# VHH binders against Uncharacterized protein AF_1353, part 17

Target 1, 325 residues: Uncharacterized protein AF_1353, of Archaeoglobus fulgidus (o28918)
Amino acid sequence: AEEKWKMKVIWHVDTSGEPFMDLSPDGELAAAVDWNNAKIYLVKPDGESVVFDIQGQDAVKPVVSGVALKDGVAYVLGSYEDFVGIRKYSWNGEVGEERHGWAGSVSDNILRSPSGNHLCYLITIDAGKQELYCDGVKMTLGGDYYFLNSVSDSGVVVISSGDGTHVFKEGNEVLSFNTSNVVAYKDRVLVNEEDFLRVYDLSGNLVGEKEGYTFSLTTLLRWTLLPTERYIFRYEPLEDTHVITWDIKQVETLPGFPQFANDHFVVTSKNGVLHCYSLKDFHEVFSVEMPEDDGLIKLSDDGRVMLVSGENGGYWLYVSSENNF

## First folded at step 12 (VHH)

Design E1 (from D4 with W101T F102W S104T L105Y Y109H; framework vhh_gefurulimab)
Fold by ESMFold2-Fast, scan of step 12:
Structure E1 (fold): chain B 325 residues (1-325), chain A 123 residues (1-123)
Amino acid sequence: as target 1 above (325 residues)
Amino acid sequence: EVQLVESGGGLVKPGGSLRLSCAASGFTFSTYAAAWFRQAPGKEREFVSAIRYGGSTYYADSVKGRFTISRDNAKNSLYLQMNSLRAEDTAVYYCAAGPRTWYTYKESHYDYWGQGTLVTVSS
């Protein structure tokens, strides 16, 4: 029989408000935000958890805009009583802050690269005045509203407004596009452009293209196109997930909508069930019933730990119970 | 069907306060950015305030420190608390939803619009 394992829920909490969560690539730490109560949960794959009050001693409830894990620390992006920026939490409690702006400034979003080697966040100091922080380096933005789309392991940073996108590496703009549907993977940029999926290198050379292979960002900040080292996963409306190579050739189909992919696994959802497939041969490794539709899904690199949210909060941590052959 | 319905407008004296409400139905409001725009008689529609689906808030310079935007995703509702109202705030106020993941100052980027509610600031 093919290798497969069983997944078991080892931790669950009911929350309300927008889901913000992250799972470390090695699966050793999960972070989940209770948005309405301004709390952060940190959870280990043995089910042990700690919870911290993000509001602390503040008189004003913070507005949280995201969380990212880096080196065992949860970076909580928020609009706090006296500043906008980051509060940092380790297993042992709060370990620092990155303070910017003033009480009237607001947070936008935070992303880390898939490996966690790069971390960026975007804040709005004032109307038409944003600051992007990547690995501690500030870039001032002006003239339009931007959103952080993508951060790659090669340090490629993608920001977009409703009308266009700018691509940066090492603080320098290397590419721009007249569409907001742009994501990066390492030193490659994928663009939904004029009803084509187009793949560019950072010098602007076209690597591949295909008419009709459009993609977009969904309501929970999930792209309908997920790039990995060997394959790109794209949802074809009313069809299955198309598995395509970097020269844009379809090699496989998988049932359902692609929720998450890393360099070893892809997770699709179909009829309320999450299915995990190995990228080695596309055999199904596990399946679990989704707790809620439209939840966020994060999977560890080895496929053994999975964090799932509900549409408006609620979190479930799954861990493999055993290997079966 | 998708609907946004504003309420809470009315006549108020300068220096007074009003709270506008917007009720959303027919779509998953909690996952959309939402905004308030206003249009004064004989003028173009202008941006007032926006709230991203995650709760981050943004304000036009003319209303900062006086207006507060908020949302209640459990009630599919958007609010605008207006304090220290001025005659210049007299306008029809519209709620809008979209884009899905971020806000914009441009009305053309919003997917859904309400019918508007009149706010008159006068003696």
Scores: ipSAE 0.006, ipTM 0.316, lowest interface PAE 9.2, mean pLDDT 85

Design E10 (framework vhh_7sr4_2)
Fold by ESMFold2-Fast, scan of step 12:
Structure E10 (fold): chain B 325 residues (1-325), chain A 122 residues (1-122)
Amino acid sequence: as target 1 above (325 residues)
Amino acid sequence: EVKLVESGGGLVQPGGSLRLSCAASGFIFSSYDMGWYRQTPGKQRDLVADITEGGSTKYGDSVKGRFTISRDNTKNTVYLQMNSLKPEDTAVYYCATEYWYTIKGDTYEDYWGQGTQVTVSS
């Protein structure tokens, strides 16, 4: 019975290079990196924006590996002139740095939990030596190359290397798996093992499983499984998106590939169109044509603000009109 | 800005000696392995000598016993002492960091100087 929302582009910038972006859960701040020009844009939902030069006074252009928003501050992960780590930007300018390693150290990736309560980033200090920083606490990793898979609102951190995965909470390893297809949601861990989707608690108890409900990381570094408070969204080839409860029962099917989900909405893409569905009843609340194929998508908790990238750069900020319901 | 600036090249007679210097800036020099490479027209760059952060050295087979690599961490400089020079040592000599990270996608970070010409001729 609700009117469908009309989303309008209120801000756009053309950039080049790998897209890195984030949108605060409340929709009040968007962050977008112009990779080739080493600039960061901060944008409000009224279309007001500021731009900062990430290079600053350095003689060498930084190599940016990611961005995350926390408490109104953009954390830009990069390989900088004389260190690896973070440069921090607020609406009013640069507000600090987290410095590690040296000029030859390399940044890997950065993730925040869905609420922003936890922030982790991974760096390679030297050949065979990485450091994981979570909320200012360092963990040293060695022996293999690791990738940061997920960070949950309960502080669960998942890292993977080759075919293996390690799961940490409060700096302690709580679980390990012989697969790289592992993601966390709060205090639950979802694992693709053999031909099963398996759900574990942090004590290693199996709380659910389903044969054939496997998932993976795509070649575009997107998970085919998105967990939320009430539902898990899983891409099923030839059947589009399956909506699954935590007792692993399918309750709905949505068209397209699941691009993004939060506790209130899921966004799927089909034939160049983004479709947003309410988790209350799965009615479609809006649809927009994708500006470019295979872009990144982030949506605010209330569904009113959406940030979209192109595959090779470019950013679009969408906002619903004030009279949409 | 990472900079490697080579100096000390030139024209020398067979049997002569030259000392190449590489002045480094923009990074923590003492934490990096350093190397000297050379390139002749139409050929790939070949390793001449390397020195680790701890001072351990290795040499290419063609230069063993004639060349000595050394470093001075207080001056941020790596040196190549070249003795008993031969016409076949004629090349552009490059200073480089030997810092390699294996990350997903096989990304490497190394820094090179612009090169210095060494000519051994009568």
Scores: ipSAE 0.000, ipTM 0.091, lowest interface PAE 20.8, mean pLDDT 84

Design E11 (framework vhh_7yz9_2)
Fold by ESMFold2-Fast, scan of step 12:
Structure E11 (fold): chain B 325 residues (1-325), chain A 123 residues (1-123)
Amino acid sequence: as target 1 above (325 residues)
Amino acid sequence: QWQLVESGGGLVQAGGSLRLSCTASGFTFDDYAMGWYRQTAGNEREWVAFISYGGDTTYADSVKGRFTISRDNAKNTVYLQMNSLKPEDTAVYYCAARTEWYVTYPETSYDYWGQGTPVTVSS
């Protein structure tokens, strides 16, 4: 069988509290935010790093709610004293900002599409009034409080609140659902509703469905739907990761909980170990022990760079021995 | 099993004070930012106050200097201390929890709400 890759930790920082991080698709830049100390770290796959203070205007600590990387720039979403919005950091320092709302506004969340060609973020400007920004275009949302669920490389945007979801393309609502379990991939929308896993196109046509896929048990409300070009990865509570084609046929089962997937790889976690599988034939490419029992994972498109967070303890950058530049 | 339980509402005279509490169960409280919202009949829900998991606070202009939001992570509880209450503060008050982390592929909605606690301020 093929040789497994050796993944080595080349960079680590201790932080506390909630992780905010992103890894560029090409693996050339990682961003890690220490929100508690208002610092952003930018890290390269050779282990070189820079750190910047995230500035509030009158030395008031900003409230950071997320980060996304696009074209070598980290977009940090936060509340920055006299505005809510984005501060932008490059390797050489702060390079700009996008100012919205006022000091009483609240930042919600930020997502980019998998390739980074689309970037959206959501802020709350008043109770019952939110603004969604996608690629510099504003949409005002009202009547409920929404969370940004998904942004696709085709510009499909999914927002949900409570038990409902709205799907937009180019500022127009194209679909809506009475569930929050909705994810977009290119021009496809994947929905877990009732006892079915369903796929819709943007015209509302049902492309595929399968009965028997259910939400988490009452004691565990966690479920994962990770769409890729060829496959959808679905975690079933008390079961392993199901590998499903877009016509909703299960073709494989992988051990553990799916943490991250791209068009080439999927990473699952089981018994404190991260396992990476190639989507070409589902052979295991690498395995590493998780630095903490819980965390988030980001993997580069070529599988050679991985950023891991711990909920209580910081960030770890892994690089394969063959891709250490 | 996500639950936010509010308490401390009631009837109070104008100029008086009330302390609202919201206790979280079923999730790691320290990972969530907490907010208070209020709603009067026929109106949309109005944001009142927000506190990050690090303790940073923001307030709506209508309540600045009168209301104070705080949290006790050891008790999984967020508080709203309401001073110098006015009749226009009469509303049902809701506790809300939000994540402040970046998620590439979401699993669930991260907005959680309590059932609401009524506050009536008599003139």
Scores: ipSAE 0.000, ipTM 0.155, lowest interface PAE 19.0, mean pLDDT 80

Design E12 (framework vhh_7yz9_2)
Fold by ESMFold2-Fast, scan of step 12:
Structure E12 (fold): chain B 325 residues (1-325), chain A 122 residues (1-122)
Amino acid sequence: as target 1 above (325 residues)
Amino acid sequence: QWQLVESGGGLVQAGGSLRLSCTASGFTFSEYAMGWYRQTAGNEREWVAFITWGGSTTYADSVKGRFTISRDNAKNTVYLQMNSLKPEDTAVYYCAVDKTFYIEYGNEYDYWGQGTPVTVSS
């Protein structure tokens, strides 16, 4: 019944290597890494773009481990010639570095909270020694190999090692679990333990649970669980996307695999087509053909700008036409 | 009480087509997702295709573009249309219902018969 939005590709680049990209929540800036050529593209929703050489004056090509946008600046996590850490780029040029470790240090991963209010990155300084940086504050980790699982808009930070997880807020450990499958959303924590999906508040009170809704967080596995303000989206192989409330009750089913969700929209993929649904009533807002199978998807908060990658690189920026309602 | 009956397998030449059928009885078919699995000797069963109660479909990479899963709720039947068959598609094909059904009624693939064998000759 309702008219669908018209989404068009306004910018595209062919790249190679692992895709690393981010789209600001307001849709005003996209960042996309050409991994093989060590370049970063910054793109505006009018199609204007700038490109920077991440290698700069280095004699050795950097190894990029991720990118995140915060306050109009792209943070590129990498292993550089003489250090590990961040190179920062704004629309007007390189704006600085955060330098740690030495030439033998390795970058692990970088995450921002959904709104961009918080940004954390994890690095391995030397064997058995990692450092976590969150909003400029360092935490030294040792003894195990940790993973940075999630960063929430409330400043909740989740790290896991082996079968254990630690949850921090404002530098204080508030919760721990005997499982590595833990993710945060605002002041809530979703935990896969004992074949249950469980939701806890930061005081350790159980908010909801359901047997059989499992998820797994490893560096090589995709997220099949997307939390938002009102709903959690989970892929169920025989039923497609389940729409779940925070007390773990299924209220809807959407076709396809959930690729991305924010507090206003969810994007699913089905048969090579991306479908965007409004979280107000689950009506379909737009659909577009995927340029390649199985890419990464980021959507702005207002649904008007979407960044899509290919499986092994390549990026497409979609913008709604001026005639959309 | 409940039953799944697979049919439609056989011998076919490479490049040919077969349509498999699975007819359900003893449960409310329209409320459950259905899938097709296949198994070769000495290997675990692998999923091939799924279809939700609402008609959404998902396929294994090895069969995308060649196989189509569909359902007819009035006949309590799920189908697998197999086109452009390859020798590698040779297997016994099994029909499966949603995992929540298996938890409730038992994960009893043997109860649902021996599947339907498909042999693709080169």
Scores: ipSAE 0.000, ipTM 0.118, lowest interface PAE 18.4, mean pLDDT 82

Design E13 (framework vhh_8ghr_2)
Fold by ESMFold2-Fast, scan of step 12:
Structure E13 (fold): chain B 325 residues (1-325), chain A 123 residues (1-123)
Amino acid sequence: as target 1 above (325 residues)
Amino acid sequence: EVQLVESGGGLVQPGGSLRLSCAASGFTFSDYYYIGWVRRAPGKGEELVARIYPESGYTSYADSVKGRFTISADISKNTAYLQMNSLRVEDTAVYYCARETYWYVSDYGLDYWGQGTLVTVSS
């Protein structure tokens, strides 16, 4: 009783500049930023869309650093005319701001946890001084220049510099590592250290390890290792995705590069085609030709809505219309 | 609408066995859900002891119960089971059946819970 789904493009826009986008886990709202024109599109799975001018009444064009969806609201991280922080947009219009810093402060990046229960963003106030905001709570950082790596549904927050990583939960540092390749999933931390993939709990106990299973960030800031509740997906050279369990046992190989995974599906790309596999049995649920190489991909939890960006700009929203029987 | 109903709890002597059942209604086990068993002993917090993804048969267990407890599911009956062998006094707890949804609502990702069934291991 396997299904094959037909995915159709129901919405598309041409944009320019760096892609910033998000798709709500339920698939009911997509957010896409036209960076060069400082506009944000909100799109529903029926193809209806609204557009907002992020610059608004400002004399200076904002520099957008990211977007995240939470509870039907798009949080646009930017460096604005007189502050750095967030402008918030709902389907019905702008609903507020979070204002920090002064002229000359810079926004860095924004991440939400997979469910959207936690949202964090990082800003640079002055040379050597950054502020991390998580769910409205501020933490002041100093020393190295940090980047926000990951935010988990259990409220685990990972920040890293070139030489090291700090892991926080509820404002307290719980772990640190001498590597920048660290991501969190729920209350677990996955670490690339000394040519090993290592999995730690928040007490610092080693749960599993495997030599040679290294991972890193791509140029589009995507990890080559994607953790989910049941499996961890890791890219191997030669265009393979290894499917491994949390005790680091390989159970499957899928073709191509792992673009996105949630607790029910994984999307890989190979030879210009996106393939979606069910985590139930790894049967292919759908495939679509990729609009452009090396775009960002987001998939709804039920697999029926997919948002894709292009390498040279643009966004495509795919929706399942029916199965292909 | 969605309901989970536990049964099979009771009093058992140390070293004995019990089988708990969880009957689900309002959804099907074929719809991308994990089913888990969570216990709460008097004066202690909640512990997820076992979980299953019924379609594939994937299972996981807490270290405290590995080798003693076995979780299983019958998709046609929409019922999950926890077979508890070699029971110890410290296994005394209220056992809850819970569903994990594809969206998170708790630290375990569990959205619907049963009423619980009491398991007492005592002479």
Scores: ipSAE 0.000, ipTM 0.112, lowest interface PAE 21.6, mean pLDDT 83

Design E14 (framework vhh_8ghr_2)
Fold by ESMFold2-Fast, scan of step 12:
Structure E14 (fold): chain B 325 residues (1-325), chain A 123 residues (1-123)
Amino acid sequence: as target 1 above (325 residues)
Amino acid sequence: EVQLVESGGGLVQPGGSLRLSCAASGFTFSEYSYIGWVRRAPGKGEELVARISPYDSYTSYADSVKGRFTISADISKNTAYLQMNSLRVEDTAVYYCAREGTFYTWEYGMDYWGQGTLVTVSS
């Protein structure tokens, strides 16, 4: 029997500026940033919400560079009046900070691993001089301008600059590549290399490869390749979403562009509709009209809570309604 | 063996000045190293007050000392300096000279520390 459900919008807010949002893997907490007004919303799947003023008592409006949820706390990465780093918000109204640098330092980006067990953020202290913080531990970087590409549940951290990439685990560099298009999933790395998609383990052994199956970062900072426990999802122009095994064999094609995947579901967009498919058998479990033409999508592990943004702000929280199947 | 040796600390009245020196041995100042001054007062964590890249003389400062402290380096003498002007009671701390790795330093950002020099600002 095919399991299906309906999704209903239970919370919405109009915002402006770059969308920054996160949804806890269990779906119990959503975080959404009103970038232009320097506010953060925390929302529960029953529709209750709280809002915090990120600027607070500062004379200067902060520049927010991202948000991540970890253990029920929203970590807001920003360039603040007298420091760069994190302002923390919890449902109970407690706030906290991780303070680095000085006035004029710049925040770059923040990522958590899919489960939330690891959290990293990158800041620029001075021109060509950056600090990477992972689970409270600092790594100092210099010379090049780096970007944080990915953080895996196994603690693998990938940073890139220009046409080079470095892969770390437990503070040690384990791999490096002469390309910037590298992402990690658990103890594997996926690499654009010489017009190939290549998969390596952390010892540098090649697991699989395919010529022409390249990937890149989009304008909303989304990768065009989404790795999960059993499958990798890749957008192929003119053919839509290819479903690929870890030895790089195509086993299925799904309609649309892959927006989000976790270990249980993949969400694609086609003709203004979001379609969610179960990774068990690729049957469609729900579909909803997109509220905007493009945006960010995050889905809970059980597929019952979904957070959607617009391209220039605006957020919608969907929860499963009555199961009619 | 990498060694950093601080000197120039002491007792000074509010509004006074001190110049701290940090003599490095066991390595040469290079484009990929940063020399910093970190201070610690009892009951307070470490604060990075100033940093310099000796190769290109690039400097940066904590807001608490900006406009009052100046960091410099003499590559030929392999020595870094912290000129401290308009000193305040709250500047009282042990000042450490530290080398920062610019490649990868996972734990604290500064991989070698000197013995520290005490600066006391008191009437």
Scores: ipSAE 0.000, ipTM 0.115, lowest interface PAE 18.1, mean pLDDT 83

Design E15 (framework vhh_7qbe_3)
Fold by ESMFold2-Fast, scan of step 12:
Structure E15 (fold): chain B 325 residues (1-325), chain A 120 residues (1-120)
Amino acid sequence: as target 1 above (325 residues)
Amino acid sequence: QLQLVESGGGLVQAGGSLRLSCTASGFTYAMGWFRQGPGKEREFVASISWDSGSTYYADSVKGRFTISRDNAKNTLYLQMNSLKSEDTAVYYCAADTKFYSYEPEHYDYWGKGTRVTVSS
């Protein structure tokens, strides 16, 4: 049935700096980091929240590089006073650490898979030596400086250097490419090469390709390609969102810029308004005014909880009203 | 609207072989096999694209099972070798006319299944 939902802001906090946030897939927990004050907020969909100091008794202010939620725990990646790695926070407070390196080591980035079944983070121990941790398993990297591009629900991990990419599953390299513009979705790999968007399976078989449907992870438009199980959402610069199947056929056009997609919904922004569409038939399920331009959006699997950040660091939690039809 | 009909199931002794077939009433882009064993959820087995250029296998069957298709007959096959008691399940054929997929909820068309029993 075609129905419109009413989304209401139930929680807000003003922060500053780069937004680090995550929303659990079931919508039961949101995490927002105020890196400037070294604080983490955990928020429930009823508006109840708790806040913790990230550095605790550390003498030096931490450098936070990201946050990810897994099984009700927020994993905060940072460069701390005497180590680099993770501080873990649950609703009841700090519940653990993963300590690596020493005072001179630096954190790079952290990603979880869309469902939360896999979590990876990358750190730089010293010049020319990085360590990648995925679900507690370490891989040592050397020679180049890598960035963690994506982690999929099937455990596919993509890392890239300036001009090359390596794809791993269970610690074994399965594919490599001469481009840094590579992301994974489950057991599929999307690659921008030779002015084509190409889709490969993990055996290296080409599933589909299309000239001109390119993307980049290193430019302003790096977020213009959003893969989901049924569709890929690709922004045509200065136009609209193209809805593409995995064999690279366009089946629909949605207005605006794609901000977020999961296996059930896609959220686009147009003229300061967020529009959420169901992937069943592309009917619009809700719309809300953006609190600020150029924010980040996370949406729960059922579409009922949405976390929005502003470009200046504020956070807003939206929840669907039970009385909305 | 699209119909899928599975055949080839039966009783086989451990270490034996079976070949399952699935005939589609119309065009499909991707086809796959899924199975559901006693007391278990439905799981992915193997998939193949229309041109047979892309195949994917679950780790539990890799090296033992081979998926193939004959587009002139609109027929999908699963050759099962070195069968184990753990392979006992109802095997379902699934098809999608839109894209390559290995997730149960994303295949648009499903057959009724064919039963495979592997005795010890």
Scores: ipSAE 0.000, ipTM 0.093, lowest interface PAE 22.3, mean pLDDT 81

Design E16 (framework vhh_7qbe_3)
Fold by ESMFold2-Fast, scan of step 12:
Structure E16 (fold): chain B 325 residues (1-325), chain A 120 residues (1-120)
Amino acid sequence: as target 1 above (325 residues)
Amino acid sequence: QLQLVESGGGLVQAGGSLRLSCTASGFTYDMGWFRQGPGKEREFVASISYSGDSTYYADSVKGRFTISRDNAKNTLYLQMNSLKSEDTAVYYCAAEKTWYVYDESEYDYWGKGTRVTVSS
């Protein structure tokens, strides 16, 4: 298939350690954390960048657990010297904090919904006590160790432990499952249950199911199943990415592992190459060689800006150019 | 806590084949197989990256063993062909650091092992 545009690296930084990054849906701002040096980079699609120290006046280097972008502000989730929570950075510098817990508290993870309309983060205040913050609203959790699985554009929030999952909307628990492999998309919940992929609405009605279409959370906090408005992308071991409709019918197969999907594009990786496909007809719009064997991928809604990390650090910002063919 | 459970070990004749499995209780980074024979130190057998695109083998098993993974099932496999008496060992599954380890001193997770005995 004919590629429609070429992606060029316009910004790069070498870092070490675990990657934490985000790209705004419109592609106008990228955030990349160098946790080993306690720095955050904010980058624009023209290659202009700023860098801030996230340690501040602390005597101890923070432990970073993630970053998310909302309304031009990077929310850096961390375990800081005397609190756990968020340090906020805009293009013009630090703009605030959300402080919780105490010096012994630890940060867990942070997620925003695909559009950025909702942002949640999870922290462990003390042994057996966690707090979930969604759009500034606190929910106290206890008794088990939970992980934030997904946040949907409709405000559906999914948390799971090793053996169970709770689904919330507007602070109210609407569904629960005896499995940890659960993700949300808008007002639907996808569940790996009894060797089935099952889709539920928020009233608990089964919308669709298929035996054998199981999924899980894998390395670098990636799901083997990515829901979008038109399709669900599922990694099939020993095959490739299965493209599934919401009535759970396979309509296509794409090479490689599904790294990222939005309402217009899906990016798969195979043999060290990233391939981006249009959801309109699954033609390949671009391909680029990965800088590392594995990493995280974020793509703007229009497909023109892509942020890539290495599995052990390093960040590359790609921007499209027009083909002269 | 992350748990790794190995299975598939047993008694097999020289020249035979055996497939080992390792199921993780959650997601993992890169994974590998190690083994420890009677009276020997633990040695590397094979490793695989998350994507499955990068695999590494000890020279003693190259061409005979194949490592693979099924990320949807959180399961690692080792297909062992053309087995030799020297392959007799307890085989251990290992995984690198996961998302819920907030103490950076914890590097690897290990299973309890599955025993493979090659007779002849």
Scores: ipSAE 0.000, ipTM 0.100, lowest interface PAE 22.2, mean pLDDT 84

